# Ledger of designs, part 27: VHH binders against p49116

Target 1, 238 residues: p49116
Amino acid sequence: EGPLLSDTHVTFKLTMPSPMPEYLNVHYICESASRLLFLSMHWARSIPAFQALGQDCNTSLVRACWNELFTLGLAQCAQVMSLSTILAAIVNHLQNSIQEDKLSGDRIKQVMEHIWKLQEFCNSMAKLDIDGYEYAYLKAIVLFSPDHPGLTSTSQIEKFQEKAQMELQDYVQKTYSEDTYRLARILVRLPALRLMSSNITEELFFTGLIGNVSIDSIIPYILKMETAEYNGQITGAS

## First folded at step 1 (VHH)

Design nD2 (framework vhh_7n9e_1)
Fold by ESMFold2-Fast, scan of step 1:
Structure nD2 (fold): chain B 238 residues (1-238), chain A 120 residues (1-120)
Amino acid sequence: as target 1 above (238 residues)
Amino acid sequence: DVQLVESGGGLVQAGGSLRLSCAASGFTFDDYAMYWGRQAPGKGREWVSGISWNSGSIAYASSVKGRFTISRDNAKNTLYLQMNNLKPEDTALYYCAKSRYLGFTKPDYWGQGTQVTVSS
């Protein structure tokens, strides 16, 4: 029938908190990351195929893939976020923690490896000059992953993922007709997303969340959030 | 989710001793600094002691230095406070707390507390 994604699903515009503080702090990093997470979930909710799977399946899919969606969002919005500056601030904090014996060397190694993987992923996307259509389809491929444990309707999810893959292939072949290997170069980047720990992502970007809340606990609420409530989270307006 | 559960409080006479425990779950215990705080009736929360992830750095409030000893067992995810030579002014609800961010930062989670009452 119609395409999986429309032109409206290509638009992905992050509005950063203003003003940027002179010195980065946990609140600014968390607010920026939360806005990107909310934007990513709102994007997923807008896809008719996603809506067709039903609320329980939607929640299960996003719980399984939020870290992959978030990482793609970081790569896509790296310039708007000044992501390199945020990561440099985090690295500086970790180096100071080692100096003061505040964290284990093994934990620092895990976190530094995660930051390195994130930087390499974002650099790869930047070097490939991934466009808005390509990002939209990569996010759809990640979202409609049928291979997460505990999923129902896996046959329908797989069909939506295959549709996303086919539409990406058609787009790349028509738009970048002179680069016969572009699609392969793009697709081989995706497995790296699954090697990034959601727990480390949560610690790096969401440590400023109030109370005993986890990303898993807030996902159902964000997915049910009305557009007005979502806009309030993104812009700080009511 | 993060949970901190204190135990070991009770009624003790002045000059006596108590050992408090804090069972931690829902996070990697040995990556964070841990703290003890207390709140006396009608007063604000005050900091008592802190210990780094590897026990390499330990600090005490002046009011308890020399009488209290903070320690941790990372294999058991447990924080301890050994309280010796207790005084009536040590009467308070005692809370354990986790550092907010990587390392020795302000606390973001506090337990419900365990009551310590010191009679004269």
Scores: ipSAE 0.000, ipTM 0.137, lowest interface PAE 14.0, mean pLDDT 82

Design nD3 (framework vhh_7n9e_1)
Fold by ESMFold2-Fast, scan of step 1:
Structure nD3 (fold): chain B 238 residues (1-238), chain A 122 residues (1-122)
Amino acid sequence: as target 1 above (238 residues)
Amino acid sequence: DVQLVESGGGLVQAGGSLRLSCAASGFTFDDYAMYWGRQAPGKGREWVSGISWNSGSIAYASSVKGRFTISRDNAKNTLYLQMNNLKPEDTALYYCATRPSLKEFLQKYDYWGQGTQVTVSS
């Protein structure tokens, strides 16, 4: 019955491939995104409450919310990733594609709208100066979402989400006691995560990984990776 | 100047095994994800397997999962596909592929090898 998250769940350290190439390519973008995705999934699987739900439920939850977790990770790690530089390169490529008539106008519009939504979200989180504890609890709130179609055991998931909300409230009230409305300002940012298409996120960040295989299909593999293998490859610890 | 050259195909009986190799040159092999695809007579291209630059992420098509194993040797710039328990329906031209450009990323364009023929007889 302890807290939902421990101090270890606040630490979220992304190790980037180095150096950043002179010209961005699908390898650098995909590698950076894959490291963030793996870090996010490792974070989720380390939560005792998540483990307690069982393998099938764990897979279903992550399949439902990976885009929300990934987007929160992009916002949290935006500076480390030089995300603005990555997005600017993609926008420049899309603008050139419009001029050269290489991509459909509808597709370009969808991708541009997605990029603007992503930039707006990251900018709003930066302006709120969201800290590591707040990010950890926001990720927990989206992870333990009981309202995705096809989920079973939704009552237990809802209880973990409520616990995450309660612990976030307790943290914010103690840490930012002078800002009575901070929690409300933070929570109203979350619905924007569900407006962003997981298919477009996958196209922008993960096409270089496996062209015909969805993130949805590889999630069970990632969740079963050995911790030592994960830490050696993602964190660069040795 | 990306070059991908597949080898190791041949004729094999059902239940047999083959190991395919893909020799890569013209790009920094250890920086890119690699894939195996196949095209059977009268069918479209089918993705078979993929492996990230560091072998940290691997996935398989459901039709080959448990029978095929993808691997890579970055020191030799070589991609491998170990095929076990081959079935007649595995008969296809097998080719390796990669995407080494941000330009290709948004267009979903892959660089493909010429392929190596695998024929499985009953």
Scores: ipSAE 0.000, ipTM 0.118, lowest interface PAE 15.2, mean pLDDT 82

Design nD4 (framework vhh_7n9e_1)
Fold by ESMFold2-Fast, scan of step 1:
Structure nD4 (fold): chain B 238 residues (1-238), chain A 120 residues (1-120)
Amino acid sequence: as target 1 above (238 residues)
Amino acid sequence: DVQLVESGGGLVQAGGSLRLSCAASGFTFDDYAMYWGRQAPGKGREWVSGISWNSGSIAYASSVKGRFTISRDNAKNTLYLQMNNLKPEDTALYYCAKYGRSLFKTEDYWGQGTQVTVSS
């Protein structure tokens, strides 16, 4: 057996829509987020171990973890996305909505708390200086989670997760040999991803794409896209 | 204010094709994502296909993927749905809709719809 991930799976390049508008708005935010979502789905589908689990299992896994994969992608691509600028634009929109009584105060508070937790997560990953190999394996650990309800093939999923963990450990020990506790500091960050609401992520980043349809409902169709369709969505060529 | 006017529906034989159009007015068309939905007799509303403001993101319901193509012409403020290889189960009222411009509420606007009837 070869490694779980190849160098191809370490490469994760987001192409942003251009030009960046003078004032950020929902359609630019949604287009940027959609490109990241499609890139994340294409990344997952390209893993041979993932494909070996079969279509039904693949769909169930991604439906369960898309928000975690997306959030890791936000952290990894924070610089190229100018994520801080996007989040600032969302906060400005929220403040305007409060002033005009467009939304209930309780809902706005929940959304603001989510934004702050997202910022804290991205800042912690930046402070740890997580590299491309580490992000690839963290995404693999999240993807191959055997503990989601309704999954079949849980023993195979667990084996792939363990393989991801072992390969991450090997990489970190060889690359950051002087930092004995680096792996522990990285892994302790992962549980926070499970606490982030997928419904709030949908409202913040995908309101202009899905309307009254959830990300959960479109995932099966995204996973069935051909490579050319993914490339078109990721680059905006189609 | 906002107006969406669908056209191009009609009666067609199974295996045939139809092209639906939606003429939009009363708003800046290229600022909004758009979608097509349908409602068959005795059934609930079904989302069919969506397209972002710049055509960069497009998605389809499983029931129509490979047969239908959504597109838009921002210069003409028009949304299109090309429907190929139509089946009797595609019989429905088809309506176009504008997604809301809110980060938290899609205050969608729907047209009146155009009837598509597919005979065997």
Scores: ipSAE 0.012, ipTM 0.172, lowest interface PAE 8.7, mean pLDDT 84

Design nD5 (framework vhh_7n9e_1)
Fold by ESMFold2-Fast, scan of step 1:
Structure nD5 (fold): chain B 238 residues (1-238), chain A 120 residues (1-120)
Amino acid sequence: as target 1 above (238 residues)
Amino acid sequence: DVQLVESGGGLVQAGGSLRLSCAASGFTFDDYAMYWGRQAPGKGREWVSGISWNSGSIAYASSVKGRFTISRDNAKNTLYLQMNNLKPEDTALYYCAAKPRYFLSGQDYWGQGTQVTVSS
């Protein structure tokens, strides 16, 4: 019955590590990205519809879409993260790697193409002036994707996705009543998220993660964290 | 010629302490994050602890948190693991690993390990 998302699910506040270092390093980038990832996972697990699907289905959904959620989060938080500065630092590092022959030119090309795709996505969202409600529903649409392999309860997932689409439509039509085509302009941005490699995202933003753990392997643990432990991760508390 | 050489393993009784060292050579130690991992007989590899290039970031597996302390000395190109209040379940081959500070820089390196055996 009730709405898929409440006002509490619209609030998405990233707390950055402070202070920002004079020269960006892998530690600062990884910590910033980890905070955004944990915030995104906590956002997802707080949705009653998500909890209703059951733990195994919940884990499978997030493992399938974390890169899309993370990328939407990057776009939403681009200003607070100074994402353009982070990407510029990464590009400078890649230029140095080319000159020193430390890595293949083909690998560097793949990473540069990913950065350009990410920049274009974030710029397109900024030009559309996507608001907090719109971001929340876009995240819900990608979260409740019934088409990932291995999912159970696909009919219920599809119903939640349709509910997210319906509520986004209702919100946009009421809030931006003078802009008849706004919803269409927003929705055509979503396919670009699936063209961005989760492996390259992990390499760019999570390479400073200590230990031989992949994002895929830590997702079940993040989803099961106690609220106090989770708050410690997103605020940097011990 | 890159080498990571672990030392300091041995036999100790439960509740005892041991200090492991990993001597690095053939690469710029300051450009690498350093890790301790372990592998017990009949089990997969387990991550134990990690430390960033400047010691600014340190993390531990929940099974060792509060008992083990990782540290590094960049002037000596050496990584350390102080192990306190050892338990029989800590029995494993302990190896160190180096991962480039920057995500696209260089190769990962791994040592062969030093055996730690904790008796009850």
Scores: ipSAE 0.000, ipTM 0.180, lowest interface PAE 10.9, mean pLDDT 83

Design nD6 (framework vhh_7n9e_1)
Fold by ESMFold2-Fast, scan of step 1:
Structure nD6 (fold): chain B 238 residues (1-238), chain A 120 residues (1-120)
Amino acid sequence: as target 1 above (238 residues)
Amino acid sequence: DVQLVESGGGLVQAGGSLRLSCAASGFTFDDYAMYWGRQAPGKGREWVSGISWNSGSIAYASSVKGRFTISRDNAKNTLYLQMNNLKPEDTALYYCARGKYTLFSHPDVWGQGTQVTVSS
């Protein structure tokens, strides 16, 4: 039995739409988010342990955890995405919606609270200086969560999660040997991911501030799709 | 009023090619992601390919990857699907559909479809 993740699974490179517009708009934000979601789903597909669970289990797992994987991806790629700039643009549009009475005050409060939780999560990860190996294992821990309702093969999923936890521990102890409590500081960040609404993530990043669509309804198709960047190598030809 | 009108379907031999077009009207075409879907007789609709507003993101169902190419001409408000190396299993009514801002949006408008029949 080899390691759960190989060095190739640590690589997580987001290619942003180019050029970045002078003023951020909903198209640029949605395109950037879509690229990150594709990268996250196809990263999961590349894991041999994930493949071994079978297509139905794979679909159920990513339906349950896509928001957690996406949020970890936002934190990991925050600098590449200029996430702070994206969130500032979203906040600006939301403030204008308050003044123009286009959204209910209660909904705006929910969305703002989500943005604050997201900012706090990303800031905590940045403060901890989480590296690529640590992100890969954190993503594996949330992917192989055996406690989502309706899952089959829960014993095998739990085995893979425990393997991810053990390999993360071994990595952190070896690489950050002088920081005895680093692993604990990292792991206590994970529960916050489950408090973030997938519905609000869809509203912020995929449909604009008011409209929502269900990402989980199209997860089976995304898992069978090739990445946007890979497809960019092959243009239409007759 | 929003309309999507497909054309270019027909009868073709296995291994052949067809190019489908979808003419969009009644909305700002370059604000929307666009999709191709298909429906074989007695089956539900299945997603085939999608393209973002600026062609920056493109995706395909694994069953058509490498054989089909989606493209768009925003100046002409037209979506295309180039289908190569067609198989009998590709026989279906092909629909053009509009997404909102991303490849992940559910389609809110579908065209009437254009029939593609592939003979062995």
Scores: ipSAE 0.012, ipTM 0.398, lowest interface PAE 8.1, mean pLDDT 83

Design nD7 (framework vhh_7n9e_1)
Fold by ESMFold2-Fast, scan of step 1:
Structure nD7 (fold): chain B 238 residues (1-238), chain A 119 residues (1-119)
Amino acid sequence: as target 1 above (238 residues)
Amino acid sequence: DVQLVESGGGLVQAGGSLRLSCAASGFTFDDYAMYWGRQAPGKGREWVSGISWNSGSIAYASSVKGRFTISRDNAKNTLYLQMNNLKPEDTALYYCAKTPYERLGFQHWGQGTQVTVSS
């Protein structure tokens, strides 16, 4: 049995739309988010263990965890995306919406709380200086989660998750050998991902792309894309 | 002042084709993704297709994939839906919509255009 992930699975290169506009707008944010989502789906599809589970199980796993994968991707790519600038623009818009009475106060409060949780998560990951190998294994741990409702093959999923955890432990112990508590500090960050609403993520990052459509409804389509069509999404090529 | 005006619906026989148009005004069309939805009598709204601002991202509902094609002309502020091999199950009122970032959680729906497919 070989390793769960290889060096090719550590590579995670987000190609941003050419250049950031002088003022952020909905189309730039949604295009950037869409590229990250498609990159995350492509990353998952490239794992042999993931393909070995079969199409039905693969679709169910990604439907259940896309928000966790996307949020890890936001943290990993925060600098290349200028995520802090995007979030500041969203916050300014929400504050203006309160003033103009365009949204209920309760809804704005929910969205603001989500943004604060997202910022706190990204700041935590930045402070820990999470590297590319660590991100790859954290994404594998959330991808191979056996505890989502409706999953089949849960024993095999659990085995792949345990393999991801063991390989992360081995990597951290060999790379950060003098930091005895590093693995624990990293792993305790993961439960926060489950507290992030996928509906609010859709509203923040995918508002310009998919009105009433949920991301989970689109995932079967994304996972069945031809390679050329898929590459067009992650590079912006028509 | 946002307006969406759908057109191109009609009565066709099964296996026929129709091309729907959505004329948009009152906002910067090029800055927004657009989508088509439909509602059959006595049913809820169903998403049909979506297209990003630059046509770089396109998605279809499983029920229409391979039969419908979404496109847009940003110079004309117009969204299109080419519908081929129509089935009686496609009978519905078809809408175009935008999701304005200025109104997070709100959408604007046009009045719609009726498509009726006879058996």
Scores: ipSAE 0.000, ipTM 0.131, lowest interface PAE 17.6, mean pLDDT 81

Design nD8 (framework vhh_7n9e_1)
Fold by ESMFold2-Fast, scan of step 1:
Structure nD8 (fold): chain B 238 residues (1-238), chain A 122 residues (1-122)
Amino acid sequence: as target 1 above (238 residues)
Amino acid sequence: DVQLVESGGGLVQAGGSLRLSCAASGFTFDDYAMYWGRQAPGKGREWVSGISWNSGSIAYASSVKGRFTISRDNAKNTLYLQMNNLKPEDTALYYCATKLSQYLRKFGSDYWGQGTQVTVSS
């Protein structure tokens, strides 16, 4: 029945809040990350195959993979976000904090290790020069992962993942015909996303959320958000 | 809302024991170091003990070393201080604290509980 993704699913435009402040603060980082998260969820819900799975399955899929989708979004939007500048400032602050609180040293090192893994992932994607079509299909591959615990309709999810893989293969073979190993180099990047801690991502980017709210608790709300309400907050994703 | 709620204080005779508890909420307790501090009337705050997120690193002030034992239960989001061989000079308001390693917080933006009073009579 037609392709899994259309040209509308390739467009992924992040609108940043006001120009980056001179001194980074948790609220600016949280607002920027929230916009990216909303954009990522709006992207997912716009896929007809995703809607066809039903609301219960949709919610379970996004709860399982939001960190992978978010990290792919960080890599894709790294320049728009000035992500390298944000991460460098965070690392500098954490290095100073280790000297003041030696007892928190192990935790701070874990957070810094996560930042270095994130930087390595983003750099690898940049070096591969991943294009908008490739990002769209990589997001679809991680979204339609049938192997998360507690999922129903796993056979249908697997079928959509395989369709995403086939359409990515077709695109790469036609667009990068002389790079015989490109697809393999792209796909071997994906397992690293599952090694990234969603708890550390939440601490780094969403610590400014008001009301003691976890990402897991807001996912169902975002997925049910009307298009007009979403567009009012993000200024449109097209 | 980060909340730290201490309990277990009271009046005890010299040589006695007390066990303090701190119930933590509003942050991922098992990711952060936790501390016990105290403040006696007319004196500044004194750090008593600290414990890393996984209990792998523990430190004590020299004044309490060998008498006090810090521990944590990450499943219950609770910090403990077992106080043995209490002395009159241990009389103070005892509070738990954490330094959320939030990379953008200003120096001195620590979270403190309201404290639990410990009074040691001679």
Scores: ipSAE 0.014, ipTM 0.355, lowest interface PAE 7.6, mean pLDDT 84
Fold by OpenDDE, second read of step 2:
Structure nD8 (fold): chain B 238 residues (1-238), chain A 122 residues (1-122)
Amino acid sequence: as target 1 above (238 residues)
Amino acid sequence: DVQLVESGGGLVQAGGSLRLSCAASGFTFDDYAMYWGRQAPGKGREWVSGISWNSGSIAYASSVKGRFTISRDNAKNTLYLQMNNLKPEDTALYYCATKLSQYLRKFGSDYWGQGTQVTVSS
């Protein structure tokens, strides 16, 4: 079998809503986050190995790791997104909620800590100067994690994860031959992703989803969306 | 609580005009895109028009394009729909709705008002 990833999987271009407003409102934040989410999921769809697992398994995998994929995406797209500005805006919105006594002190602390962890993770990735190939392989490693509960075809998933790891290793050895410990430095960042709450991430970036709407609930639909429809939705207005 | 209250509907002859208003409360109005929808008797809800938070993006259903104009006043927390050259097929209950994200417009829960009845006679 051929490689898990190809050069086509390295491209990860996020298009931000335009124009950027002076005041980053909830709408802008949500739109930006949504675009990243969709980009991440459709990236996963573009991987032949992912497709080979079948629709049910695909859905389960994405449900399990969407927060990690999203966070890696934030790190990768931090400059394009002006992530620091977005996070500052989120904090400001949170402060407003605090003033209105809508959140408990404990919840505020949790949310603020989450923002801190997110910022630190992204900063750490920037310091490592992770390139597009490395991000692609890291996302693949995260995507093909066999240790999530309720997964089927775990042996196959494990195989794909191992393949991603091997390809990353080969890439790093070839590209960064003088940096013997680069692979290790990169991989040790992955545990930080699992310390982040998907619920808090959803609250921060997708605030205003009302009712029974959750990222988990819409994942199957996103994965079924045609690329043309995806692109049309980005550029189109309703 | 989020509230959307539509007004301005009524009976009008074909070729006539109406202006609908939607008063919004219970949320930060200028954070969200706003939409008009309608439901004719025996039919499902139909999207009519949408406007972004800053009015920078506007869209219309093909059936109303050129005749209807959507606008908003963020200072007044009000959404408008100017309907010109009305046709009998425009007869419906018109609803105002919010969307957190235009990108996710196909998903999630919408907030809708009670609607205002528009009846166009031939």
Scores: ipSAE 0.017, ipTM 0.321, lowest interface PAE 7.3, mean pLDDT 86

Design nD9 (framework vhh_7n9e_1)
Fold by ESMFold2-Fast, scan of step 1:
Structure nD9 (fold): chain B 238 residues (1-238), chain A 120 residues (1-120)
Amino acid sequence: as target 1 above (238 residues)
Amino acid sequence: DVQLVESGGGLVQAGGSLRLSCAASGFTFDDYAMYWGRQAPGKGREWVSGISWNSGSIAYASSVKGRFTISRDNAKNTLYLQMNNLKPEDTALYYCVKRGYSPLFTKDYWGQGTQVTVSS
């Protein structure tokens, strides 16, 4: 009966496809995003508390929160991914479209608003200088959310979420003792993740690799991957 | 297999003209909007012009508007760019581009490009 997360769960290192292409394209962006998604799911499944909930609950939790985990991962890995460059390319692609009946004004507005919210979120996390421990516990808080419909182990999930909150509080109070309101500033960032559309995230980052297959449909396969298969996915080797 | 083959580039003096062509194959040309893009030395990719599948809608970047004319011949599966009053800043590798079916963020097909060099 130890802490929810060990030091091994704090390490979160994204390996980018190499070399970076001369110009950004859908395939490179989607491969980079897929590696981040695989890394995020591997991180989740390595947590003993998560394993203890069982396969069905694990699948349901990740299906419910993958967009939140992915967005936290984008913020944490923004520099290594050159996320600002990727978002600029997406915006340029949208603005350069002259197809009359393929892109409605309402849809353009929704997508642009999503990109601005994502950029604002990443900027706020950067300004707060969120460290690796804080990111690990924020991810744990969103992962162990007991309020998603259809969950069967809600009391145990809630217990793990509360444990994550308590351990984050302890860490922040000890490490940033002079900043009395730091924990509050960090936690109020989380509701913004629920306002981010998973459908828009999927269209922007996963269209090139997923095709017509949803992230929901591939989650069970990723969670069942052996270590060798997982390493093949994140390194581009198979 | 989508193929886009550009031609017509070359070295020209400022104020001169060039006509670029793009031979398209591997898809139904007249079902898709087609585009010209360029990449100048030391600069990022820039959109130049676009034309709808039926030539009913045409757009230009402000930097080339009034000097360049995009057109297409659907019977020949060919896209054209008539470039007049060329300036040194028009020096770039010019690409024929086919956008994917999704306008949000899709796989673009870029040709190999044709070099346009405008001397001062």
Scores: ipSAE 0.019, ipTM 0.153, lowest interface PAE 5.9, mean pLDDT 84

Design qA (framework vhh_7qbe_3)
Fold by ESMFold2-Fast, scan of step 1:
Order: structure tokens, then sequence, then C-alpha cells
Structure qA (fold): chain B 238 residues (1-238), chain A 122 residues (1-122)
């Protein structure tokens, strides 16, 4: 029965806020990250298999994996976002915070380790030259993870994950037929996503620089938004 | 397309109070109030994050104005106390769908209401 993903799910186009400020600031970083998060959640919502699991399961899955989806999106959109420049600005902000005794040394160490892991992940994906089809299926594998605590419908989720893995294998085998180990090199990158803290991602891109907003609290609202509202969000309808 | 409708403006004596409301036709994230007085440019008044947990105020209104929101009603409020003649302006509601946190520049907001007039006499 048809592929898990259609060609529409391969298209992943991030529209950045404009104009880009002369000096990166917390607002620009937060708005850019918010657009990527909304694009990622809209992408997930558009998958028929995801919709078939029902609202409660959809909310639980996205709450469990939003950081993995967001990180894959950062890697995929790294050039469009000038992610290396954003990370440098965040590091500079953190260094200023330690001088003002706003953050403990242990916390800064955890955050710097997270930034290093993120940079290495994005670099590895860039070196592998991951294409749009591969990113779409990696996101699907992450989304349909049956092993998060508290999930119901785990057998159906596992079925969709296996379908994503099979379709990725078929694609890679046909497209990169002379590179027999490409799939293994790609898949071995995924476990690193689970080592990165969603709380630290939230602090870096959403709350730690500008306030105390919880991604967990907004997920149900974003998932309930109409397609027109999602499109307005990701394009900045000005 | 998102619509914002302001209400609650009117004539009030110096030292008095008014409460402005802004109702959105759909879900919003960052929201704010801006004003434009006679012969002046549009200036920032107050802003609020999606959750209502973070607020920001212009120095001219700190301690006198309070911004709040009711997300269940898609409604933003501005409680204005100890009104002064320099508070006379058309007050505009602004909304953004790109940010969860407060915003302070008009260039950061995508959606605007048509405004509600506040006149402080004396």
Amino acid sequence: as target 1 above (238 residues)
Amino acid sequence: QLQLVESGGGLVQAGGSLRLSCTASGRTYAMGWFRQGPGKEREFVASISWSGGSTYYADSVKGRFTISRDNAKNTLYLQMNSLKSEDTAVYYCAADLGSYEFLTSPDEYDYWGKGTRVTVSS
C-alpha cells in the first residue's frame, strides 16, 4: 500500500526572517528556530500514517521526538540559517553570562558540550552529503520511534518506522548503488540525537536566552493549527 | 488571513483608567500594543509572550499599564491606570506567529489592527 512519504514530504523549505540584523540577537535566533520548529511539526502532521495514529498518540510522539526532528532540521537547513554564525553568537552570549555570574560553571559546561555535539552532528551530515529524500526518511524514522516511555499503539508505530527504514534502504540502494555502506553510515548518526538534551535545545534556541516558555506546553496548540496558519508562521506573512 | 479588532478606547480625564481589548480571529503567539499620538511616530507600549509568562513595557508606561492575555478567548488586554495627557494616541494591537516570546519593535510584528483612539483630557 503506497509509500509512507510522498514527493511533497521531501520538500522542506525554511523561510528565514528578513532582513537579517547587522548583529545577531536573541529575537532573530528565537524567530528562526520557531519557524523551523513549526515547519517540522507541519511536515509531521502532513503524513497520512501520522494522522492515522490519532491525536493523543500524535501529541505524545512529537513531545518525545521534537528535539530530534528539530536537530535534523538544523542540519538540513544549516546553510540557509547560517547555523555556524548563530552558534557562535550563542557561545558569545554564554561567555558574557559567566562573567555576570548568571549561570553556573557546570551548566555552561553542559551547554558547551551540547553545542559541540550539535556542530559535530551537522558536520557529519554535511560530509555525507545527505539529500532531501534521505532527510525525509530519517525524520520519519525518528518520528515513528516506538520505544519512548508512555506510548500506546507501539506495534503500529514500529510498523511505520520499519516501513520508513525499508523505503530509505530501497532509495539509497537505487540512487547510490556503488556505495554499499552508505545506509549504515547514515543510520549510525541517529543515536547521537538521543544524547542531546531537549531542555538545553530549548534554552539555546527558545527560552534560555529570552524567557521561560515551554515547548511541551505549545506542542498541542501547534498541532491543532490550520494549514494556513502554519504557512503564515513559516513564511512570516508580512 | 488573521484579523485583529481593538476595542475599549474613549475619552477619560487625567488620572483615570481605561482597559483596551484586542480579539484575534485565530491563534497568535507574541502580541503587543503600540500607539501613535498627534504628530508623533508609532511607538512601543507593551508586549507579552504566548504563555503570558513574560511581559515587557516601555519606560513611559512602567508601573501604570498592565498587559495580559486570555488564550482561550484569543484576546489581548491593556489595563491603563493613572492616565496622562501624553498617553493620548491611537492604540494598535499587533500579533506575530513566528515568536513565542515578547517583541518590542513594530518591524517584528506581521499582523496589525486598525487602532482604537484614547483621549486623555485636561
Scores: ipSAE 0.000, ipTM 0.145, lowest interface PAE 15.0, mean pLDDT 82

